# VH-VL binders against Spectrin beta chain, non-erythrocytic 5 (SPTBN5), part 24

Target 1, 109 residues: Spectrin beta chain, non-erythrocytic 5 (SPTBN5), of Homo sapiens (Human) (q9nrc6r3533to3641)
Amino acid sequence: TPTMEGSLEFKQHLLPGGRQPSSSSWDSCRGNLQGSSLSLFLDERMAAEKVASIALLDLTGARCERLRGRHGRKHTFSLRLTSGAEILFAAPSEEQAESWWRALGSTAA
Short names: E, the ipSAE of ESMFold2; O, the ipSAE of OpenDDE; V2, 0.75 times the mean of E and O plus 0.25 times the DockQ between their complexes.

## First folded at step 17 (VH-VL; framework fv_anetumab)

Design Q0 (from Z4 with light chain D94T; at its last look DockQ between E and O 0.60; V2 from the best seeds 0.00; counts 0 for: pae E 2.7 > 2, unsure alone 74.8 < 75)
Fold by ESMFold2, look of step 17:
Order: C-alpha cells, then sequence, then structure tokens
Structure Q0 (fold): chain C 109 residues (1-109), chain A 122 residues (1-122), chain B 111 residues (1-111)
C-alpha cells in the first residue's frame, strides 16, 4: 500500500545538474509515493498496472517546499532532488497539497 | 541495431479494408511507444496516433480518431494500422516510428520505418 | 490553436550557414515541453536530427544546431553541403494530452 497517491499536475523547473529545460509546461499525472520512491504515471489505469511510468524519482536527500499558488497554479509545492533537478507540483486541493508536502517531507528527512 | 520494417506497398479500391504492419527489432518492443505518421503525396508529415504495446494503450490525433485503428501484437513485435473502408483521400505514405520518451529529455521519433505506400483508386 | 509555421523554402550556397524557423501560437512552443527537428530526403523516411530543442543524436553532425526563443525554434546548419538538401520538419508535443504536431516543412535547396 502506497504512503500517498493521487492526481497531480507537474512542471519541470530545473533538469539534473540544475540546467534550465529548453521548454516546459504543466502536465497531468498520477503520483504514487512508496518508501523513498515517487513514481509518476500518465493516468490512473497505468498507475494501477504500474506500466510506462513517466518518472521514477529517488527522494533520498530531496527537499520539498510549499509554494502556495505560485507559478500559475494553486495548491503547489516543489520537489528539489539531490541531482539538482526541481519539479513543481500542483494538487487538486489545498488539503491534498498539504498532505503531499507532509508525506514528501517525512520521506526526504 | 534498432529497426522498424513495414509491410509492402498496397494498391486498393475505395471501400476495401486494409491492415498494414510495422515489425520492430533490436530493442525491447514492449518498452516503447510506436507512432504512425501520414504523408499525403507532396504534403507534410501528419501525426495519426501512438500505441504502447506493453498493454495496448492507444492515443489518437483528433484528426484521425474513429477513422483508423492502431493495434499491436507483442508476441511478434508488430504494430498495425487498419482501415475498415478506404477512401481515395487515404492515398499516402504511412510511416511507423518509435517514440523515445525520457522524463528529462522528452519525446522524439528516434527510429522510423521505411514507409508503406497506400494507393486508393478505382 | 496548435500549429507550427515554417517557411516553405530556404536556400544557401555550399559553406554558408542557414537557419530554418519554426513558430507556434502564443502558447504553443512556449508551453510545449520540447521541440524536435527531422530531415527527410526525397523518397526516404524522416531522420531525427535534433531533440529537446538543441540536442543531437549520436551520429548527427555538429554542423546542425537548434535553439528556441519565445514561440520560435530554430535549426541552424553551418558549413552547408550538397547532401543537406532535403525537407526539414519541426515537431512539438505535450505528454499530458499526447498531442504531437509537425510543422508544414521547409525545403532546403543548396545552390
Amino acid sequence: as target 1 above (109 residues)
Amino acid sequence: QVELVQSGAEVKKPGESLKISCKGSGYSFTSYWIGWVRQAPGKGLEWMGIIYPGYSKTRYSPSFQGQVTISADKSISTAYLQWSSLKASDTAMYYCARLYYDFWSGWSFDYWGQGTLVTVSS
Amino acid sequence: DIALTQPASVSGSPGQSITISCTGTSSDIGGYKYVSWYQQHPGKAPKLMIYEVSNRPSGVSNRFSGSKSGNTASLTISGLQAEDEADYYCSSYTSSSTLVVFGGGTKLTVL
């Protein structure tokens, strides 16, 4: 059973090494937090089948910060990986954003 | 090496059905999306749709939704494009291409089949 | 709403540099994740030349370079050679809608 799962939007803010992406936009996904691993899937069906993940992120040493509606979305938080990459997330509600923030923060501790 | 080998040219009449194929080799066929791209005579490239053979998930361009069927048989590493009733306007070159996806580097058509010419005329 | 505009043709002499543009709507290229470029010789399948706006696949000459500014992506070919004569297509996409779009294509003529 996952520690946290749900629908999210995401946007790549920084690539590994802190490199600016050539272009990025907000996209939809289904997030699944298990242990120190965050998996992103294209939709709920792919998440249930655990196939064709958009990303598999190791959260060891990562930092999570609440952004409170910045960057053109509401209910936002950021995830900064030890690789130097940074991903912005938006949850469907403030309650879910807080839940994600707390779950990710405890995993990265 | 990665290869996509398509079925041979087709000459058909309006109203006939057709299924063309694209066989992948040199890579894990079920680990990549396969896309279909149309090129009408003298025209540009037009994306039709994609399939993930690992569990037969398809996505279609709005322009082609309901007009063609994209499918795959992973046991023989083959993707398909099908018409139930061809029209003269379906005359075109059809390419399959492997979609490389990486979360950090995005999507690209990194390997292409040689093309299948479909001619529909009476 | 979603379209990529390229010049119909461009020409240059051997040894020159040329640039092919690819312009989207106000939200297209600026909001899309990445831009790719493809080369197509007559009678041949397209070949990936540039991905992620500016990256080259293995085996593609460093004479090919890509960039993006605002709603316009650019493919630059330096040291133009006869074999560069081909059609060139830009492409962009979003993963959330699985929408892929190609530009109309640009015929490059080497004089």
Scores: ipSAE 0.264, ipTM 0.739, lowest interface PAE 2.7, mean pLDDT 85
Fold by OpenDDE, look of step 17:
Structure Q0 (fold): chain C 109 residues (1-109), chain A 122 residues (1-122), chain B 111 residues (1-111)
Amino acid sequence: as target 1 above (109 residues)
Amino acid sequence: QVELVQSGAEVKKPGESLKISCKGSGYSFTSYWIGWVRQAPGKGLEWMGIIYPGYSKTRYSPSFQGQVTISADKSISTAYLQWSSLKASDTAMYYCARLYYDFWSGWSFDYWGQGTLVTVSS
Amino acid sequence: DIALTQPASVSGSPGQSITISCTGTSSDIGGYKYVSWYQQHPGKAPKLMIYEVSNRPSGVSNRFSGSKSGNTASLTISGLQAEDEADYYCSSYTSSSTLVVFGGGTKLTVL
């Protein structure tokens, strides 16, 4: 049961069903990985209090890949869900990106 | 069916306090944000703020921060908007609305109360 | 703060198609990913007509459609009917403490 928490930027790349989103802007969030679930929160306070997550992503069958130097952000990785949805993430550092990638990878496997 | 029912019209004088209400029904009141929107006579919609009743978490528009207080009583599925000291400029229609959010669909006010008219005059 | 600009008014004859624009600034935080549109008849509460740029809630006529190009979202009403005469407001999501912003509203007159 891997766990991970930290600040992230995220960008929706594909919606469920593989549909194209209406925008490709990056937004800030707080990620909290618990087991096979990744929760995203608007800020650290809301994350700490487990209040009103903006997303609860089931990682079962998901695929996580590192993205090197793509999409206008450094330290990026992608999360592809079985729903066909794909979310791009950017971590504050290369080290954190690697940590997230490993954690999400192990959970999805 | 989702429904938001607001308290009746108010006629007040400057300096008076006021608390209006919005009662939700037909859904899990504690699981959705409730927002307040002001509409001055003949003017557009202005987002004031939102509250998550389950935890009484609030977010205010910068323009209304410190000007009003948004609260909720989840035991009776009711949200509130209140002023400590009304001004003539607070004269407006006030709507409460359920703010729906979905990670893939974003934010939208999908259900609205009927509005509460607040008139502040000397 | 972000700002959404709408034309003050638009008009059309029954059966025509009209479009209402909603333009944001390039400096808007979070962009315009989740533009929604509301219809408001005189003396009535607003009604959600479009969410996430182009989705219609159940019960909303398919004469209403939404799109977006660049920093401009558009509400198109086809087969204009007298009942469509109302004020229309666009809105969008933003990050930080300002989660929602409304446009200035557009008065649609059916001639």
Scores: ipSAE 0.479, ipTM 0.841, lowest interface PAE 1.0, mean pLDDT 91
ESMFold2 (binder alone), look of step 17: mean pLDDT 88; pTM 0.914

Design Q1 (from Q0 with light chain L99P V100Y; at its last look DockQ between E and O 0.63; V2 from the best seeds 0.00; counts 0 for: pae E 2.8 > 2, grease 20.1 > 18.9, SAP .499 > .496)
Fold by OpenDDE, look of step 17:
Order: structure tokens, then sequence, then C-alpha cells
Structure Q1 (fold): chain C 109 residues (1-109), chain A 122 residues (1-122), chain B 111 residues (1-111)
């Protein structure tokens, strides 16, 4: 199973059920992909100790797409969950964005 | 049932130090954020900061950053709010509250302590 | 920092429906994400009434409902009762620099 970890920015685009979020701001997090689960943490230290995750996303049936230069960030990709929720992510580099997209794609597929 | 019990009322003078407490029970104390909220007499609620007791991670409101210290002792399920040097303007009711967080729902204070009245006067 | 503005006071008669607004400023673009509402009776701790704009915690009367349109969130209390007389505060989760903020509060008087 694919694994990946790294710094990301995220923005909630759609809430579960396809609802609009109240804000479209970008926030920082640490992503940790393990199998079909993506965990988000506030920082690297918390991620390393697996404490206080801010999200545990089930990628089963999810769809991941590359978004090139959109939504005010470079190196972006979107993650749509079966719940109808959609989260936008921005990686620190194009290479990392590509790696995340591939890793998430292989897990969700 | 979830319960937060705070320490008793305090009467202090300017310049004195103070540490008030908030003890949680009925839930996993180390798995939820605890926040502190100030309410000056006849005024509104002010968010001060939060702590994750299991990890001792703290976040402060910009208005209270450096003004107070938030800490926790997970061994006794207790959170603390402390001042090194009180001011008359610190006179207020102080509430601790448990924060519920959900990635899709945000933050909310779902359980509150009974409050601790702090009076600072010469 | 985000700022939430509430009316200082509202009033209504028993059985009526009243609404309390909570408005964010245009400068708060991207500031707040989710709105909660708290009820506070005199001398008591606040009580969570609504979270994520419109969800009620268990035990909260269905007379309380929340909504949002644009930069304004609203708390509606239907079938107003004497016990509803209290202060009501809206709040919002925001960016990392200002994780949480309360509105100024609204005094609800039941006539």
Amino acid sequence: as target 1 above (109 residues)
Amino acid sequence: QVELVQSGAEVKKPGESLKISCKGSGYSFTSYWIGWVRQAPGKGLEWMGIIYPGYSKTRYSPSFQGQVTISADKSISTAYLQWSSLKASDTAMYYCARLYYDFWSGWSFDYWGQGTLVTVSS
Amino acid sequence: DIALTQPASVSGSPGQSITISCTGTSSDIGGYKYVSWYQQHPGKAPKLMIYEVSNRPSGVSNRFSGSKSGNTASLTISGLQAEDEADYYCSSYTSSSTPYVFGGGTKLTVL
C-alpha cells in the first residue's frame, strides 16, 4: 500500500453532502497517507507522534485530480470523497504535488 | 457524564501571581482540547487560548499571547490558567470549556466549567 | 482578525419568533469557517446551542435553529418562551492566527 508524508496546505471546497463551506481560506497541515487513509495534522511533530489529528480521511472510492495553478496556490490537487466532500491541497513543489497525486490516485483507484 | 470543575473564586492585588484550575472528568481528558474564556463584568465572552492536554500543545489568542500561561497536568486531568503579575483589568469571570473539533464542523465549546471569579483590586 | 457583529438587544413576546444576526465584515474574507451559538443565563456558564451554522447538540430544543447567508449567520428562536431570556453569543472558527472569536453578544428580552 502507498505511503507518503509531507507538508501541505488545504482548503475545504465542498463539505460532505456537497455543501458550501463558510470560508475558502488555505490552512497549513502535515499529511500522512497510510493505505486508504489520509491523516492531517497541525504540524510535523504532532504528525510524528500521531496525536491530535485534525482529519482522518477515508480514500475508498475517492477521486484525486491535479489542479495546475488554481485557487491562488501553485502545485495544487483536489481530493473528492464519496461523501461529496472536496478538499483542495497545495504542495510545496510541483514534484511533491505530483507525488501526492499519484499516491492518492493509486490508493483511491 | 462530561464535567469540568474549576477552582474557587480568587481575590488578589495587582502584581500578585495566580494560577486557577479546571479539572475534567467523564471523558478522555487527553483527547480533547480545553479552552479558556474571559468575561469581564457586564461584558462579552473573550477567547483566550486552548491546550491539548495529551500533547501539551497550546494556542493563544493574539490578545492574550504573552499575557497568560495555559498548561495542563494530564495525570490529574487538570488544565491551568496563570498570571505572573495580575492587573486590575484582569478582574473577570474565567471559564474553562472543552472544545469539540471536527474537520467538517470546526470548533465549538460543548461543555463548560462553572467559572472562576477573579477579582483584582488594591 | 475577524470581527462578528451582533445587535445589542432583541425582544419578543411569548410564542413569537425572533432572529439574532451575526455579521462578519468584508475584511474577514477567508476569516471564519464555522459559526456556533451560545446561550448564557445570568450568573451561569454559556451553553452550546448551535454548531456549524445549523446543527443542534443533543438536548437542545428544536425551537432553536441556525442559518447563514453571505457574511451573516442567524439564530432563530421560535415559539419564544420566558426561559429563553438570556444573552446569546455567536462565534466562529477562523484561521490559525485567530483560531476562535466570539461576537459581542445579544440580550434577548421576553416581554
Scores: ipSAE 0.386, ipTM 0.832, lowest interface PAE 1.2, mean pLDDT 90
Fold by ESMFold2, look of step 17:
Structure Q1 (fold): chain C 109 residues (1-109), chain A 122 residues (1-122), chain B 111 residues (1-111)
Amino acid sequence: as target 1 above (109 residues)
Amino acid sequence: QVELVQSGAEVKKPGESLKISCKGSGYSFTSYWIGWVRQAPGKGLEWMGIIYPGYSKTRYSPSFQGQVTISADKSISTAYLQWSSLKASDTAMYYCARLYYDFWSGWSFDYWGQGTLVTVSS
Amino acid sequence: DIALTQPASVSGSPGQSITISCTGTSSDIGGYKYVSWYQQHPGKAPKLMIYEVSNRPSGVSNRFSGSKSGNTASLTISGLQAEDEADYYCSSYTSSSTPYVFGGGTKLTVL
């Protein structure tokens, strides 16, 4: 069971139920993958202490896809949750985007 | 049941220090962000900053960064807004408010303190 | 560079419906993202009336409703009553260096 962590940007593309958000823009976070859960935190200190996560995402049955750098960011991938929600992520580099994609693909399966 | 009670009105002179308080009750104080909002006389609401009392993490509005200090004492469920040297332009009503956050629905101030009027004049 | 624009004032007669607008400055940056609405009577603290564009907190009258069209969020007050006379502020979370922003406010006058 892999553990992955690092800085990401994220953008909510679809809300639960597949609803479109009112508007969407990129925000910064620190991601922490543990088991079948992806936790997002505002910064490294909050992530290290695992307090006040801004999201706790269940990856059971989720699908992760690499994107081609649309939406004003490079090094992107998406997560589609079984709830119908979809979140776009951008990593600081292509290497990190691939590492996230591999880690998320392994845990989602 | 959720209540935010602020300290009383203050009349100060320029150059004086001041620390005003906001005491939360009826909820888990360390589990919510608390924000400070300024309203100058006859003006609108301005967000100043927020604190997460659980470990004193603060975020400031760029227009207030370095001008005030936001802090909390979680042992008495109290947040603070502090000036080291007041200016006449600091005359305003100051509100504290609890920040509700949900990843899918965002941020909102669901409970507000009664306000603390700060008057700074020669 | 994100701002929320509201009309300075709106008026209506008792029993009418009125709408207050809140418009973001860019379609790609959410000055109107996660829009909330607050009511403030003179000398009192603001009160949350609407969150996430259209949701009412418990205890808020069904006469208050929120909606969105394009880059504009709207607060509609149906069956206008004298007690509705107040200032109304929209707000939003943004992805900029200012995580939270208020609109300039709208004074509602009930004739």
Scores: ipSAE 0.245, ipTM 0.748, lowest interface PAE 2.8, mean pLDDT 85
ESMFold2 (binder alone), look of step 17: mean pLDDT 89; pTM 0.924

Design Q2 (from Q0 with light chain S95R L99T V100P; at its last look DockQ between E and O 0.27; V2 from the best seeds 0.00; counts 0 for: pae E 2.4 > 2, unsure alone 73.1 < 75)
Fold by ESMFold2, look of step 17:
Structure Q2 (fold): chain C 109 residues (1-109), chain A 122 residues (1-122), chain B 111 residues (1-111)
Amino acid sequence: as target 1 above (109 residues)
Amino acid sequence: QVELVQSGAEVKKPGESLKISCKGSGYSFTSYWIGWVRQAPGKGLEWMGIIYPGYSKTRYSPSFQGQVTISADKSISTAYLQWSSLKASDTAMYYCARLYYDFWSGWSFDYWGQGTLVTVSS
Amino acid sequence: DIALTQPASVSGSPGQSITISCTGTSSDIGGYKYVSWYQQHPGKAPKLMIYEVSNRPSGVSNRFSGSKSGNTASLTISGLQAEDEADYYCSSYTRSSTTPVFGGGTKLTVL
C-alpha cells in the first residue's frame, strides 16, 4: 500500500557520484512511495499497474529538503540519495509538495 | 538467447496497406520497450517509435506521428509496424530493436531484428 | 530540435587507431547523455558496440572504446582490422528519456 502517490515533475540535478549533468530539464511522472522505495512512472495507468517504471529509488539514508521555488518551478523539494544523486521534484500545489516532503522525510529518516 | 525475428520482405504498390512483424524470444517480452527504426536506401538510421508491449504504450517520433501505427500482441510476443496507405517514399529497410533503459544513462538498442525490406513501386 | 553531428567518413590503415566523433549542440540533450554507438556492416542489422559513453556489451572487442569530452563523444577503434569497415552511428535521447535520436552516420574505410 503506497504511503504517498501523485503527479510530479522531476529534474535530475546531480547524477550518481555527485556528477553534474551537462543539461537538465523537467519531465512529468507519477510518483509512488511504497515502503522505502520511490517509484516513478510515465503516467497514472502505468503507476496503477506498476508497469515500466522509469525509476525505482532506494530512500534508505536519503535526505529530503523543501526548496523556495528555485529551478523554474514553485512547489519544489529535493531528494538526495546515498549514491550522491540528487533529484528535484515539483508538485502541482504547495499542499501536495508539503505532503510529499513529510512522507519522504519520514521514510528517509 | 535474445532474438528478434522479423517478417519477410514485401513488395507493394502505392496506396496499399501493410503490417510487418517482429517476434521476440529468449527474454521477457513484456518487460522491454521495442523500437522501430527506418533506413531508406543509402541513408542513415531514423527511429520511428517505441512500444511497451506489456501495456501497449507507444511513443512516436514527430517525423512519423500519424503516418504509421505501432502495436503489439503480448500473447505471441510480437510487435507490429503498420501503414494504412503506402507511398513510394516508404521504400526502406525496417528494423525492430529492443531498448535497454537505465534512468541515469538513458536508452540503447541492445538487440536488433534482421530487418524487413519494404519496396513500394508501381 | 535534436541533432547529433558525425563526420561523413573516416579512414585508416590496418593496425592504426581511428576516432569517430559525435557532437551535440549546447542546447542538444543528445551529445551529453551517455551516448551509445552502433556498428552496421552492409546488408546487416546494426550492433550495439558502446553504451553509457564508454561501456562495452559482452562480446564486443576491447579494441572499441568510448569517451566524452565537452560536447563531443568519441568512438575509438584501435588495431584496425578489415572487418571494422562499416558504418558507425552514435545515438542518444531527448530529455524525456523516451525519444532516441541517431547521428547521421560515419563510413569507416579500412585501407
Scores: ipSAE 0.299, ipTM 0.724, lowest interface PAE 2.4, mean pLDDT 84
Fold by OpenDDE, look of step 17:
Structure Q2 (fold): chain C 109 residues (1-109), chain A 122 residues (1-122), chain B 111 residues (1-111)
Amino acid sequence: as target 1 above (109 residues)
Amino acid sequence: QVELVQSGAEVKKPGESLKISCKGSGYSFTSYWIGWVRQAPGKGLEWMGIIYPGYSKTRYSPSFQGQVTISADKSISTAYLQWSSLKASDTAMYYCARLYYDFWSGWSFDYWGQGTLVTVSS
Amino acid sequence: DIALTQPASVSGSPGQSITISCTGTSSDIGGYKYVSWYQQHPGKAPKLMIYEVSNRPSGVSNRFSGSKSGNTASLTISGLQAEDEADYYCSSYTRSSTTPVFGGGTKLTVL
């Protein structure tokens, strides 16, 4: 199963059910992909401690797409969950964005 | 039916030690941060620190670091706040509160204990 | 420590609409969407009224609403009622904070 960890920025685009979020801005997080689960943490400390993840996303049936120069960030990709929720991510580099996209894609597919 | 029930009021003298409690029920005690908030008479709310009972991880506000000890006994779903040596300035109402968090709803302190009044005087 | 600034007091007559501000910096409210508001009546524990800037928990009157612009979050209470007289606190959590922080609190008086 694919695994990956690294720093990301995230932005909520759609809430579960396809609802618009009341506010949406780019926030920093630490992502940890384990199998079909993506965990997000506010910082490296919390990630290392494996406590209080802000998200535990089930990637089953999810769709991941690469985005090119959209939403005010470079190196972006989107994650659409079966719940209808959609999250935008930005990686620190194009290479990392590609790696995340591939890893998430292989898990979701 | 989430509920936080705190121990009763305390009347102490300076120099004495004290340990107050907060028992959680109606939810997975080990899966949520629980914090302590001080409110001096006629003053505002001050977060003292938080603990994640599942891993006994604690985080203190800089103002309270080294001044108090926050702990938890997950076997009885209880969090604690303790002092080794009380001061008159510790006189205040102390609340415990659950820190709720999730990716979609964010962070909030959704449930609060009823408060424990601590009076420290000679 | 992060400081959230609130007016010491606000007042209004029954039926009016009032707003309480909570001002931070670009490192907190300006850059983090998780702002909460709490109501506290005398001798009682605080009660969560708004979370994530503008969401109301179940059971909270729709007379209470929240918003944010720049580094300032706002709590608006419409159709002011006598029961709304209480202290109100804003709160925020940031990546640089070890624990959440509260504003100084605002005393709302219903005339």
Scores: ipSAE 0.368, ipTM 0.813, lowest interface PAE 1.2, mean pLDDT 90
ESMFold2 (binder alone), look of step 17: mean pLDDT 87; pTM 0.908

Design Q3 (from Q0 with heavy chain S108Y; at its last look DockQ between E and O 0.50; V2 from the best seeds 0.00; counts 0 for: pae E 3.7 > 2)
Fold by ESMFold2, look of step 17:
Structure Q3 (fold): chain C 109 residues (1-109), chain A 122 residues (1-122), chain B 111 residues (1-111)
Amino acid sequence: as target 1 above (109 residues)
Amino acid sequence: QVELVQSGAEVKKPGESLKISCKGSGYSFTSYWIGWVRQAPGKGLEWMGIIYPGYSKTRYSPSFQGQVTISADKSISTAYLQWSSLKASDTAMYYCARLYYDFWSGWYFDYWGQGTLVTVSS
Amino acid sequence: DIALTQPASVSGSPGQSITISCTGTSSDIGGYKYVSWYQQHPGKAPKLMIYEVSNRPSGVSNRFSGSKSGNTASLTISGLQAEDEADYYCSSYTSSSTLVVFGGGTKLTVL
């Protein structure tokens, strides 16, 4: 299904098992959606070469929700994994956040 | 079995160049970061920098940027730390260590080399 | 020159529990940052004792435990034994990227 790639900020909101972290902060990455997998990379060059990913997230059964700018960022959405983990993402623009939300939603079963 | 084997001890004079090595085995060398850590005699651990050998991507501690060069040769599973001109203050034990990163488990040094003692004296 | 603050030394008698603290900032320890702990005997390489704040690698005694509260991580050693006499270092990172921070180290003396 859709291929998508772009700059994102992310923040771990819930750990696997649904446990609350002590706290967390936003960090930057380059996201790459292929099939049912979302890969996160440190930067654009590493994403282009597909090396040293920060994360490889299985989206099977995941839920994606628009957040309307909660948590100190404007163009946000969340991704809740079947493990109980939840990652918040912020895109550079509302249009990109919508594109990510649609692409991720089409992958989730 | 993961092993990191470092090159032997070095005795050098100020101004000389030096390149020490760290050979990894028992794992996919190109899939893990390798870090270099300095420990001056009687002092604590100081991280110097890291390299991802699969892409030769490096990041340096601000304290060591421009002071050393970190490199790797993935064809022989070996990382390097090198100086173009040693100073007496470079006298220390130097460790390489495999840096593990996982999105859920974070960053830590899970396997360490035995260390390379570098002595720089006139 | 990024550092985490640890006490220079701590001591205890065999069988007692001791705690080594590691204090940083919200960007090092307090936020979403995992902490690891390393044991180093004289003349030996460091050994990973705790990762992910509180997890033990295989082969590390359950006498070693870790915790975090606010900007302070703690390593607790229960049932203190002579072999525990060593230097202990905490470590964290300032982001999920590649920056690493070590504490200054704590010398544990078993009396």
Scores: ipSAE 0.175, ipTM 0.708, lowest interface PAE 3.7, mean pLDDT 84
Fold by OpenDDE, look of step 17:
Structure Q3 (fold): chain C 109 residues (1-109), chain A 122 residues (1-122), chain B 111 residues (1-111)
Amino acid sequence: as target 1 above (109 residues)
Amino acid sequence: QVELVQSGAEVKKPGESLKISCKGSGYSFTSYWIGWVRQAPGKGLEWMGIIYPGYSKTRYSPSFQGQVTISADKSISTAYLQWSSLKASDTAMYYCARLYYDFWSGWYFDYWGQGTLVTVSS
Amino acid sequence: DIALTQPASVSGSPGQSITISCTGTSSDIGGYKYVSWYQQHPGKAPKLMIYEVSNRPSGVSNRFSGSKSGNTASLTISGLQAEDEADYYCSSYTSSSTLVVFGGGTKLTVL
């Protein structure tokens, strides 16, 4: 199973059930992909310690798409969960965005 | 039911040390952040810091960093706030509160202790 | 760092609707999407009234509602009642170094 770790920005696009968030902006996090689970942490320290993740996303049945520069960021991709929730992500580089997209796509498939 | 019970009121003198407590019950104590909030007489709420009892991880407000110590004993579901040397300006009501966090719902204090009044005077 | 600004006081008569504003800076994480509101009666601990801008916890009257526009969150209390007289604080989540911030508080007087 694929693994990935790195800095990301995230933006909530749809909440579970397909609801629109009251407000949405890009926030920073540390992503850690293990198997079919993506964990998000507030910072690298918390990620390294694997404590108090702000999100534990089950990728089973999820869909990941490259957005390629939409939504005010250059290296973006979206993650849609079976819950109806959709999260936008931005990577620091195009190469990293591609790596995340491939890894998440592989896991979700 | 979730409940936070704090230790009783304290009357201290400047220079003395103090450690107040907050005991949680009705939930998994190790799975939620516990925060401390100060409220000086007639003033507003001030966030001091939080602790994740499961791993004893702490985060402090810049204003309180180095001024107090937040700790926890998960074996008895208790969080602590302590001073090594009290000042008159530490006179205030101190609340502990459970900080709920969720990726979709955000961060907020959903349950609060009854407060501990700390009076520091010579 | 950030600060949340509230009016010092607001007042209204029973049955009226009042609104308390909470204005912050653009540096807040999530653009204030995690704004919460707390009610505090004299000598009592704060009580969560609204979270995530507009959600009410169980047991909170539907007379309390929250909204947001730009960098200003608002708490609206409809059908004002005497027991609503209290201090109200907004709060938001910020960066990892300053995770939580409170507004200065608003004293609501019911005339």
Scores: ipSAE 0.366, ipTM 0.831, lowest interface PAE 1.3, mean pLDDT 90
ESMFold2 (binder alone), look of step 17: mean pLDDT 88; pTM 0.911

